# Ledger of designs, part 6: VHH binders against Protein DOG1-like 4 (DOGL4)

Target 1, 232 residues: Protein DOG1-like 4 (DOGL4), of Arabidopsis thaliana (Mouse-ear cress) (q84jc2)
Amino acid sequence: MSKMRNLVEEKFLEFYESWVIQLELYLHQLLIAHNNNTMSETELRHLISKLTTHHKAYYTAKWAAIREDVLAFFGSVWLNPLENACSWLTGWKPSMVFRMVDRLRKSRVVLVEAQVKKLEELRVKTKFDEQKIEREMERYQVAMADRKMVELARLGCHVGGESVMVVEAAVRGLSMGLEKMVKAADCVRLKTLKGILDILTPPQCVEFLAAAATFQVQLRRWGNRRHYVTHS
Below, E stands for the ipSAE of ESMFold2; O stands for the ipSAE of OpenDDE; V2 stands for 0.75 times the mean of E and O plus 0.25 times the DockQ between their complexes.

## First folded at step 17 (VHH; framework vhh_7aqx_2)

Design B24 (from B18 with A33V E104M; at its last look DockQ between E and O 0.01; V2 from the best seeds 0.00; counts 0 for: pae O 9.5 > 2, grease 26.4 > 24.2, SAP .669 > .668, placed apart)
Fold by ESMFold2, look of step 17:
Structure B24 (fold): chain B 232 residues (1-232), chain A 124 residues (1-124)
Amino acid sequence: as target 1 above (232 residues)
Amino acid sequence: QVQLQESGGGLVQAGGSLRLSCTTSGFTFSDYVMSWFRQAPGEEREFVGAISWTGDYTDYADSVKGRFTISRDNAKNTFYLQMNSLKTEDTAVYYCAADYWYAMYTEPSEYDYWGQGTQVTVSS
């Protein structure tokens, strides 16, 4: 479509690489806190705050980039292939986080019954929000097909500047809708994260954030492999 | 104690304008997405618009797009709604709301904190 779309992809790729590097540094701090049981609750809350602020910074940059070109986030070069395999509106499905919580509960984190009940309630809300997004996404998919059919009919009748204007208008309209959908999905992710951190104690939050950061960092590393033979 | 306080409501003639303010305290304002909602008598609360933490992004309901402008001043912990070309159907109680991260579904249940509301009445 345009050189501006390629520029948006390149700028966000650069941001994302630096963001992951900083996440790795925070992960190191989380692992130290996990292994050091002498940290005060205040110290743990400050570390948790740094992680939540880092995640907010990611979404702030992402939403600014989506404002310029949302299509850059559907199968873009800045995401490696493994990250692109997540088809759910340019990111991990929000409810995926609960499977990580379940794993931690079985091996690392001890939750009381009140916490388990609140987490299940949040899980149900998150799944419900996902279903709402999926229904809205289906409507956009139908609208895209309808607009493409109109464009094909007009191409059969017109050549030149008018055809370009119709295509650009259709893309603009769809881009606005997709921007809203991506932000809606991100909102569910953010509210789910906040909900989990509100339910867990500060030590439990550190363990959860460490597991989540570990997964994000490893996902990036695995996706960066380009047919290299690994040593044992 | 979190407080959101709306001001600037009142009576205005159709075609006129009003500027609503929402002053906040008890939380770090720059960490919150801010939104305006409105409720006409006998109706559900309706999303009117939202603004991101930094103010770089805004979203509006179709019914007010182009007529209403949302802004924020993080230095003053205030959130604004400029309402132009007012219509009688804009008559409602207007509420400011805050969400720690971001609320995209325009549902009132997604917001953490609410103001008390301010009445806007548009006469023909």
Scores: ipSAE 0.006, ipTM 0.304, lowest interface PAE 9.5, mean pLDDT 76
Fold by OpenDDE, look of step 17:
Structure B24 (fold): chain B 232 residues (1-232), chain A 124 residues (1-124)
Amino acid sequence: as target 1 above (232 residues)
Amino acid sequence: QVQLQESGGGLVQAGGSLRLSCTTSGFTFSDYVMSWFRQAPGEEREFVGAISWTGDYTDYADSVKGRFTISRDNAKNTFYLQMNSLKTEDTAVYYCAADYWYAMYTEPSEYDYWGQGTQVTVSS
């Protein structure tokens, strides 16, 4: 049974489709900048700013959407199964980006000792924050068997009148908790991203952003080859 | 030497169609986002549309959406502007431009290369 998409899903699907297309354009630009080394520092900074703004736009849209329906982001219909499988609390896992940083270190990018130290500190902090959120999520999942959920299950058998209101209230309560967790996770993502960009030089930032964008785009492509995503 | 040369402009009646071409040389065409701009007398130069490196993505000004179509042939170092359902307000000098940046967010002054322009006149 094809799950009917709700309004939030439809709107965000449209947004995301456009957003990804723009990301691909930026990726191409990043790659050009990286390969040609012809861009000035000012130009690089401008490009970086465009990318950061682009990411900010994503989270702005996401947060607006999750206020309406956070559940839409758990099993995102705009993502293919591979993308969903790789998702942590509705997005990329913060600690993952350090894998990309590690790749930079193995590439043409020479990080000075001070940068390495700062990156390691950031890695530790990010991991700590990530684990904290995971613990909260676990607590939340365990609590799903609490009185509210039991009542929800109980009331779900009786479709009508006051019962519906109670069920809706219960679902709202659950959603609020999820929303908080998702926002927390997003904050860690944004802080991590900001932290990395603050440590890296503009050329290094471009390389990092290119790597990140490449991974995202390729993940989507690989997933789509296996599972066709219907674009509205 | 970098060159962008527009062609295909002319006089056309309202409701008619024109196809502009921009032929380029002197740079790696496939590495650039290609855009069309236009400038009417006494007006500022305005964005018409853009096409990505591979042609997979196109963007248009609201004023021309649904009427204009941009395409490119990287093998020929040429991109095109198909203009349908032309209006008198479409009268302008049309310029082709090349840049690394996505045109929608790039100021005209920031574009790398420009053509000399071709006149399009739409009569009532």
Scores: ipSAE 0.006, ipTM 0.257, lowest interface PAE 9.5, mean pLDDT 87
ESMFold2 (binder alone), look of step 17: mean pLDDT 83; pTM 0.836

## First folded at step 18 (VHH; framework vhh_7aqx_2)

Design B25 (from B18 with A50V T106E; at its last look DockQ between E and O 0.42; V2 from the best seeds 0.00; counts 0 for: pae E 4.1 > 2)
Fold by OpenDDE, look of step 18:
Structure B25 (fold): chain B 232 residues (1-232), chain A 124 residues (1-124)
Amino acid sequence: as target 1 above (232 residues)
Amino acid sequence: QVQLQESGGGLVQAGGSLRLSCTTSGFTFSDYAMSWFRQAPGEEREFVGVISWTGDYTDYADSVKGRFTISRDNAKNTFYLQMNSLKTEDTAVYYCAADYWYAEYEEPSEYDYWGQGTQVTVSS
């Protein structure tokens, strides 16, 4: 069945399509930089800055959109099923990036002991924060299995105006809670990213960002090959 | 040297208005989300509000929503807190804070830079 998209979905879909295109361009630059050991630190930092700015733009757009309809991000129409399946609270799971870092290390990226230690500390903190959010989500879900859920369940039983209003109010309540959780998750994402970038050298940052962007782009491509996503 | 300097604090009657400013230097202002915090005597420091890097996004604590407004002027390396309909419970030292990434953390340790604070006293 074709899903009717609301205005928030349409707008964000358009935004995201453009955003991904730009990400691919940056990925190309990152790969060039990664393969060019003659680039200056200034140049590398500039490239890193472009990527961080790009990510900031994404979250700015996201947070604006979730205020209007956070539910749109739970089953994002701008993502294919594979991308959605790999999502944790509407985005990438923060702890996953450490696996990327580990893979980089296996690819002969040399980290000094101090970096390794800091990364481990960050990993532990990130994991803790993830778990905290997960517990909060669980609590929230359990708490919602009461009056709000009962009201929502009445949707199929009542068509009256008053009933609709009650259901809408219940949905709004749910949405507000979800918005808070999504924002909390995004904070962990951003702090994790910041932490990693602060620990790594500029060349290492470029390599990391390239790996991350590659994963994102490839995941999208893989998903699209398996599941057609309409982006018109 | 990184500096954040609050100004505009003072004594005001309940129902009144006050505008705080935070002037910054020593870092690229436009690269940072800016937040206001406040701390009343004997209380923990609490989040007041945040403005994104470009000013396109703002968020506020529930306690101040509809009354407080945050804005920024990147050309002046300054952002502001407009406080309207002030209440006695708004009495606190107000701090400006900077974070490279947007975060709604309540923990001060999660922010990159902090101001020294400015006293706001709302009398009944």
Scores: ipSAE 0.408, ipTM 0.748, lowest interface PAE 1.5, mean pLDDT 89
Fold by ESMFold2, look of step 18:
Structure B25 (fold): chain B 232 residues (1-232), chain A 124 residues (1-124)
Amino acid sequence: as target 1 above (232 residues)
Amino acid sequence: QVQLQESGGGLVQAGGSLRLSCTTSGFTFSDYAMSWFRQAPGEEREFVGVISWTGDYTDYADSVKGRFTISRDNAKNTFYLQMNSLKTEDTAVYYCAADYWYAEYEEPSEYDYWGQGTQVTVSS
């Protein structure tokens, strides 16, 4: 049962744990702003800026880590199994965030016709970009199964220094392809986040960011608290 | 007051090189992705290349890949365009631009700040 984490995994685990703690602190501020009708538009924009800066810090750290080991982000050690099960290409699925916006529309958030139209345009664009990435991933998987995987399997059967060198070079090539796809997925996530925040008013942005942070925090807490019931 | 100022433009023979600089002030440079765009007479602004806020990622228009290189120095609030193997079709006014997001970096309308432009003229 011994598990060895590489240096990238250790560093990112430490980063991510701190990042989530700070997200929880920002969530507290978002919830106060959500319940407070007296905050100025300038104060709301400042709070929103804290959240966008925090999310950009996540991507800064992630993109640096992916350069070293993209595979660490598929089945990540810093996420519990529930969090990992909910991942789409190493993160939240862009098209699913619109369900959160839809739920907010049914409760406190009232959108004008211009906002609704822009959100639908963004949803369509987001789904299109998402599907394009999924098609690219399928092509990558097919190419891997047809040529590179068969060649790697055959080379792995011929043990030797030259065989190891060829396998390592092929794995490096595969890792570069995955890096590109993960970065493309992250860009769709950023496009989606930007688009939603541009369309919503500052109070509406606070409500959206609070809902998003709440989901992330609760998913982590629920996944960490599960137990098996045993009988004796 | 946000300012972006391009420099290093001029006249150069085809096959030659130029290095453009964009110096910035009035905003937190390290929070922004930076791009070069260009505009030839009678044309719309065309994406040339972008560099992420940390410098870890770049992307280029197909027409300039392998010939142009973008870099940034966050300590000096400056980013650069090295143009090699210049062609007459590279003749344009070159603009630097800042984008808080690294999401839709090929769209000029998505940029927060723009420079005044610097003329690059490549003669045959």
Scores: ipSAE 0.269, ipTM 0.648, lowest interface PAE 4.1, mean pLDDT 83
ESMFold2 (binder alone), look of step 18: mean pLDDT 85; pTM 0.864

Design B26 (from B18 with K65E S109D; at its last look DockQ between E and O 0.32; V2 from the best seeds 0.00; counts 0 for: pae E 7.0 > 2)
Fold by OpenDDE, look of step 18:
Structure B26 (fold): chain B 232 residues (1-232), chain A 124 residues (1-124)
Amino acid sequence: as target 1 above (232 residues)
Amino acid sequence: QVQLQESGGGLVQAGGSLRLSCTTSGFTFSDYAMSWFRQAPGEEREFVGAISWTGDYTDYADSVEGRFTISRDNAKNTFYLQMNSLKTEDTAVYYCAADYWYAEYTEPDEYDYWGQGTQVTVSS
């Protein structure tokens, strides 16, 4: 069944498609920088800044969109099923990035002891924050099984003017809670990213960002091959 | 070297308006989301609102929503808090804060930079 997309979904889909295209361009630049090893620190920092700015743009758009319809991000139509399956609270799971860092360490990236220690501290904090959010989500989900939700379910069987209003109000209430949780998750994501980039050297940052971008792009490609997604 | 300086505070009657400014130096202003906080005597510091890096996104506390407006001028390294329909409960020291990555509320210790604060007093 062709799902009729709402306005928020359509707008964000368009945005995201453009955003991903730009990400691929930046990925190419990151890979060049990584392989060349001749770029100055200034140049590397500039490249890193472009990527961080790009991510800031994403979250700005996301937060604007979730204010209108947070539910659109739970089953994102702009993502393929594989991408959605890998999503944690509408985005990447913060603790996942440490696995990327570990992979880099196993490769040619050499981290000094001080960096390793800081990364471990950040990992612990990130996991703690994730768990806290997950507990809140669980609490929220349990709370959804209250009398109001039962009434909502009952009303769902009847289509009427007053009933529709009540249902809409209930959905709005639920959405507000979800929005808070999504924002909390995004906070953990961005603080984790910040932490990692603050610990790594510019060359290491470039390599990390390249790995992250590669993962995103490849995940999308793999998912699209398995399940063709038509966005336009 | 990094500085955030609040200005525009003062005494105002309830129902009145006031415009605060935060002027920054020592860092790339446009790279940071900016926030306002306030702290009343004996109370915890509370979030007032935030503005994204380009100014295209804002978020406000429920207590000030519809009355306060945040804006920024990246060319002047300054952002603002326009306060309308002021209430006595708005009396506080107002602080500006900068965050590189986040344009929503975070814990105070997560912000990169803070101002010294400016006193706002709303009389009945």
Scores: ipSAE 0.776, ipTM 0.905, lowest interface PAE 0.7, mean pLDDT 91
Fold by ESMFold2, look of step 18:
Order: sequence, then C-alpha cells, then structure tokens
Structure B26 (fold): chain B 232 residues (1-232), chain A 124 residues (1-124)
Amino acid sequence: as target 1 above (232 residues)
Amino acid sequence: QVQLQESGGGLVQAGGSLRLSCTTSGFTFSDYAMSWFRQAPGEEREFVGAISWTGDYTDYADSVEGRFTISRDNAKNTFYLQMNSLKTEDTAVYYCAADYWYAEYTEPDEYDYWGQGTQVTVSS
C-alpha cells in the first residue's frame, strides 16, 4: 500500500527521533556510572535493565512497522546516508559488536578466563548465525530473479483478473519473506546482545553499553555534519 | 525456578481436535517468544509453530499450517496450541519452549527453557 508506506516512514521517523533522544539520556547515565566508583551493583543492574528495555521497545516498534512496509527499513528516511551505508539487513552487523568487546579487553576491562571462553563461543555462534542469514538472503535474491519474477512481469503486461491476483500474491510473498529475514537478523542481534550482557559483570556491561551507545550517537552526528557540508 | 508445564494432551480420533496449554512461571513471560515442538517415537523433536513475545507474529511448520493455531495470554502467563483436523501423523509428545525475544530458528538447541511434554495420540 503506497500511501501506508509514506505514513509508515513519517510515523517511524517521529518514533526514532524520540527513541534516540532517550538513548542519549541513558548514555549520559551510563557515562556517569562508568566514572562513578560509588555506584551500587543494584543501581548498575537497574540501569542495564533500562537499556535492554529500551532496545526491546525499538524492536517492538520496528516489527510492527515492517508488517506494513518492510522496504522502508532499507534506506531509511530516519537515518543519514552514513548510517544507512553501515546497515547490514536493516541494522548493525552482529559480529562487529565483538570489536567493541575486544577494545574493552585491551583497555579498562579485565576479563577472567571463563568470560573469555564464553565470549569466544558466543562470537563463533554469532558468526555462524550471521552466515546462515546471509546464505538465506542469497537464496531469496536468486528466487526473486528466477522464473517466477519473469513470469509475473509477463503477466503484468496482459489484462485479466487472475493476472492481477497472481502479481499481488507474489508481491505479498516477497514482502513476507523479506520481513522474515529482517526479523531473523534482529533476533541474532538481540541474542548476541543478551549473550554479551550475561557474560559481563554489571560494571563491564555499563562500559560496553556506553561504548555501543556512544558509537551509535557519534555515527549519527558525524553523518549529519558530513552530509550538510558535502551537498550532492 | 523457571517452569513450563504442558497440559491438555490425550487420545482423539482422526479428524478431531485438542487444545494444549503451557503454563509458565519463574520468568517474565512477556519478554519471551514461545514455541511448540513435537517428538514422535524414534524421531527428533520437530518444530510445530512459534509466536512472538507480543503475540503479533506467528510461524508454523508446513505440515500443520491451516490446522493448528497458536496463541498466548500474557496476563495469565499461558501459551496455547489449538489442534484441529488431527491426523495419525500428529501423534507425538508435544513440548512448549521459550526463547528470549523473537527467534527464527527451528532447532531445539536454540531455546532457553523447555516443558516436560504432553502426549497426543491420534487414532484412526
């Protein structure tokens, strides 16, 4: 539905702007907790819970929106071109988050051997799931270019009620397949995030979440400044 | 202590119907996607269907699509499977499983928590 796609984009733009503002507020709290030696473990766990709940809210809104217009999430109007260029199947690439974990290991975070083993197991699982999704996306792209798409294009050149129904069914099937792929990628993102937070201690979780939120905010700020200066 | 308990299994004639329930405790039910699996004698557990944590999305195995309906009641921490037009091939132990947030995997080892199972037997 073309009209609903336009409304979906505007509605999600408003949601996302509010969501990012709240993420920035949580980032300030994370930075305070990161630099504050007097924060209790219960206060840290509470803050971590707020962050995970905030991410859950994002995916709740996203999954509702993709039912109406999954294509809006490929080249999204609420993201600048740099943010869109960095997307892997409508979001951050799960395996890349371990780069932040690696950086934390080399700086202010000391991980015990048991944590290192669990993180490596999670990294391997995450890469495997990521590759599985990439293979499924390839199969989907091949199916789109295959006989059925050519047949639907030919049918679209002829009049008849059955031709319209066949095209509508095929388009619905493609949209549902793409929606399923996006949700699968999101589940890998959520399982990877949960896995990392389960392995890390509360102070380590705060440092990780602060780094992740900082990267997301800075990518948005940098992309916006570069976009304004270099018009095209 | 996390607990998942299936109920509602039994013996039915082919073409009949059954409704299974999965009652849960010990976790925040509304944060979990829920799935039904089944295991026939001598077979591995197979995916039957799943429902997202909000209830807005469902997915079914091809063999049961159109005959089975999954639903959840987050206020009661309960997950349901309505089975209609039952076939003898549907005979199995049925398990409920929970996974944190939405998942697209149909493999049993991807799930965090499992119930004990309930027997469904479909006779001709």
Scores: ipSAE 0.013, ipTM 0.430, lowest interface PAE 7.0, mean pLDDT 81
ESMFold2 (binder alone), look of step 18: mean pLDDT 82; pTM 0.841

## First folded at step 19 (VHH; framework vhh_7aqx_2)

Design B27 (from B18 with Y105S; at its last look DockQ between E and O 0.66; V2 from the best seeds 0.00; counts 0 for: pae E 3.8 > 2)
Fold by ESMFold2, look of step 19:
Structure B27 (fold): chain B 232 residues (1-232), chain A 124 residues (1-124)
Amino acid sequence: as target 1 above (232 residues)
Amino acid sequence: QVQLQESGGGLVQAGGSLRLSCTTSGFTFSDYAMSWFRQAPGEEREFVGAISWTGDYTDYADSVKGRFTISRDNAKNTFYLQMNSLKTEDTAVYYCAADYWYAESTEPSEYDYWGQGTQVTVSS
């Protein structure tokens, strides 16, 4: 009953499982640092660096895999259905991360006015970059629809290798465009993460990273439990 | 003190090859994505190509794709640009740049550190 998996999917599934396990270990460290105030500023910066390095490793592996098969990242086999349903262009939506920052501000995190102003500027820039990507995606979807119409018309008039080559060109064009847009979306994600971590103090960065890791881990756990428990 | 030092520039005939290197110090090289940029006289700085922290992912400007290859050796703290099939349009000062985040891989303003540049001149 399980869906067939290609080589890219099997390789990334193995990578992702180990990557999530390590993220959970880092989350434990983040929660200890946040709850007990037991670490110096130098130690906090080191922990933050471990988290940012871990996220950078994810993107390094992802970009290599996308070069081989970008479609594997749309409806990924290493994610449960809930995780896949929450994806925007193969990952978390950059502008929505500010809702997490806002919730932290309403609880324990105290931000000075200069930080609030910088975060609002970053939010606007992030939304602007998202809108640019969404417009480019729309234009690409229109172009792919035009290719499909040309393909359908030509299939009515052609036989053999010529028709196959036109279809193969259309599929190659889709994959190339999707690779570009996924990379662009990932760069907005990294830019947004950088901007938030630059604005926040080290203790605030620990709180943010803990909240982000908690959300990712809980989304995975909740999706898996519903998948196994909610049978007839 | 962070330092990026380019070398390997010079004069070369069109169609020729040249290899640039960028040696680095003062930061943990393996934590940084690295890029090459170039600037022709009277023009703005232009992205040439970039390589991820481990070397597993590269990105190139369309104008150099297929002709230029970048690589890195994290054990030697060194970053390379192999330029083949050079054209007179490739004449420029070439800069090495480092970026912790790789967040804006084609945008010069997002790079943390820059080298002083090395001149590449391609004669007709």
Scores: ipSAE 0.306, ipTM 0.668, lowest interface PAE 3.8, mean pLDDT 83
Fold by OpenDDE, look of step 19:
Structure B27 (fold): chain B 232 residues (1-232), chain A 124 residues (1-124)
Amino acid sequence: as target 1 above (232 residues)
Amino acid sequence: QVQLQESGGGLVQAGGSLRLSCTTSGFTFSDYAMSWFRQAPGEEREFVGAISWTGDYTDYADSVKGRFTISRDNAKNTFYLQMNSLKTEDTAVYYCAADYWYAESTEPSEYDYWGQGTQVTVSS
């Protein structure tokens, strides 16, 4: 069932479509850089900076949007069902990126012992932070189920202007809590990315970013194909 | 050499206003999100507010929402904390911090750079 789109959803959909197009362009550049060993370190760092800036733009837009309607990001209409199924608190799961790093290690990337150690430390920290957020989310869900949702349901049964105002206030309260959780998750994502990029050399960063971008793009493509097959 | 220097602190009466500045050098300012922290005597350092890389997004602690405003001027490598309707509880050393990523409520060790702090005292 296609969800009805609100203004926030429509606006972010447009943004995201453009953002993905740009990501694909950067992916192309990353792949060229990866396959061309002639690029200088300065050039590689510049390319990395372009990608990080691109991601910063995404989160800037996201945080602005979630302030207006955080619920729009739960079951995002701009994502296909596969993308949504792979989402953790409205985005990628931070610990997932370490699997990408592991894959790189198995293929072409040679990490020195010091890098490996730092990555493992970061992995442990990331997992800890994820678990912390999950516990907070669980607490939030329990609290909502026990009190606020019941109140909302109760109020929803009453027809009147005052009841509508009360319901809206309650929804706002709920949304604020969710927004906090989403922001916390995003912080873990960004910290994880920062950590990885700080540990890796510029060539390794390019390879990692290429792998990450490839994953995103392919996930979208595969999901779209499946969606068309099932709904055509 | 990386430097963050706070200025604008001082003594002000309750209900008054004060504007802090943080001037930076030694790094690409526009690549970093900027945050204000404060630490009262005997208390832990607490988050005050943050501003995104381009200044398009800001966030504030609940205790200062509606009273404090953060802005930045990337051309001047400076960002600001406008403090209005000051309260005695706002008395603290105020620190500026820089992070390449937006890291709200991050441990001090996780920030890339910190200032030395400036004293703000609000009298009754």
Scores: ipSAE 0.470, ipTM 0.773, lowest interface PAE 1.2, mean pLDDT 90
ESMFold2 (binder alone), look of step 19: mean pLDDT 83; pTM 0.850

Design B28 (from B21 with Y105D; at its last look DockQ between E and O 0.68; V2 from the best seeds 0.00; counts 0 for: pae E 5.4 > 2)
Fold by ESMFold2, look of step 19:
Structure B28 (fold): chain B 232 residues (1-232), chain A 124 residues (1-124)
Amino acid sequence: as target 1 above (232 residues)
Amino acid sequence: QVQLQESGGGLVQAGGSLRLSCTTSGFTFSDYAMSWFRQAPGEEREFVGVISWTGDYTDYADSVKGRFTISRDNAKNTFYLQMNSLKTEDTAVYYCAADYWFAEDTEPSEYDYWGQGTQVTVSS
């Protein structure tokens, strides 16, 4: 029902705006920690913990909302068109974080050979997990297309109200599969992020988290400022 | 201070069922992902399944998929493994493990806390 879907979207929009504001505040703390070199390892680990807790809070809220309406997360009203265009299965593609690590390696972050080897292993595992999810999503979409075609043939091709009912039936049939796929993708995102943070030293983690938060904040700012006739 | 205690192990005939529990204390259970591992004599510790801190995501080893079900009750600080259609190959010591963020599902070194294990023996 549209009313239940609108409530989920309104609630999560309010959550997401607050969540991004807090992310911007944590970004400020990350940049201070990086620029001043005054923080102990204990203080850096505390700041890193704030960021990991903040990300877990996002997924806690997301998974609660997905139980009510997973489709709200495909073309989310709380994201601008640029942010939505960057989404892979309702979130950031897990393997893309390695491009950020690679960029940091070339600029500021110095990694020892043991770290490089572990990051390469994690990248391969992450890509493998992504491909598994993509194959399962493709199989689900093919199976649903065949079922949808059979259901349309059974009912005949009708215009108007019957077309709406067929779309609603297809949406209901997708719900469980999409929830499973979205949660699986989120698990890969979380495992990949933790894997990177476990490999990096605390100062390197601060650099990585600052870069990630900067990118997310800038993506939102750029998308909000520019006029996109197809996306406004 | 941190305690993970498995219970519910024992002897069961092949084809039977058993339910394991992992009772926890000394940490905020609802903040932790939980996993079951098992270890047969002479073998390495093997991943069985994982559940996210909210209970919304589960994953299982292929060898137990469809037969085993993981669940959690955050109000009781307890984590469960329902084992159905048991086989002699399922004979092992079963361990529960906790990770604050999460770990790779097959790598024991990624887990913060471990239980002491409970023996499951499946006879023919």
Scores: ipSAE 0.108, ipTM 0.511, lowest interface PAE 5.4, mean pLDDT 79
Fold by OpenDDE, look of step 19:
Structure B28 (fold): chain B 232 residues (1-232), chain A 124 residues (1-124)
Amino acid sequence: as target 1 above (232 residues)
Amino acid sequence: QVQLQESGGGLVQAGGSLRLSCTTSGFTFSDYAMSWFRQAPGEEREFVGVISWTGDYTDYADSVKGRFTISRDNAKNTFYLQMNSLKTEDTAVYYCAADYWFAEDTEPSEYDYWGQGTQVTVSS
């Protein structure tokens, strides 16, 4: 159920818990802004900026942490099993946000034709980039299976100081590759998010961000409840 | 007022080195990914490289990979392009650009701010 945590995991866990709390506070503000229509466009833009800054803070912390141990983000101990199951390369899958936008269109958000066109273009680009990363990951995995993992297994049979050093070097090499993939994925995430926010009006951005934040918060809450029920 | 100002350009011999700087003001520098572009005469503006707002990630065009290095100093609102092993084909006007979101393959039209450019000429 619980993995042995290293220092990177512990630090990021603490960060993420605080980050989520702040996200919930922002979610509350987003909902107020949306439901009461009390904020000017300037105020809405300010709120949107706060949210984007908050997300940037996450990636700042994440990228600092992955430099230390990228492996910690594969099977993140700060996430519940449901959250982890929904993760793609250590985060949300970029193409998923378009489903969210589509849902908003059906229920609340009215988009003009120009916006629809731009969103579709962005969707295509996002999907392409996503697939490109997946192909790279496949190539990486094949390479690992063909050489690195075999080498590691072989070395693992010999206990000694030199062997340990060789294994560590091999692991570092593998980690560097993973780090590259994670960063690429994060680039697609950020590009997609920016793209959507650039297409939407400030009120629409607020709705989108509220929906996204709600999804994250609810996923965490629901996952936690399920986890406690099954393992308590 | 937002400003991006390139400096460090000039004439250099092939095989030589040059270091460009882009100094910024009027926006929160540390929140932006920063990129270098270049445009040769008669050619389209092309991507050279990018650095994330944290400096943890860089990406380069294949044509300059291994020769060029981008860095930034957020305390000075400045980022840099170190150009080594320069070639005649590196001759161009070099532009700095800012993007609120760090992403690779961002179209030039999607960048938020641009500098005026600095001329780099590499002679044979």
Scores: ipSAE 0.024, ipTM 0.418, lowest interface PAE 3.7, mean pLDDT 88
ESMFold2 (binder alone), look of step 19: mean pLDDT 82; pTM 0.836

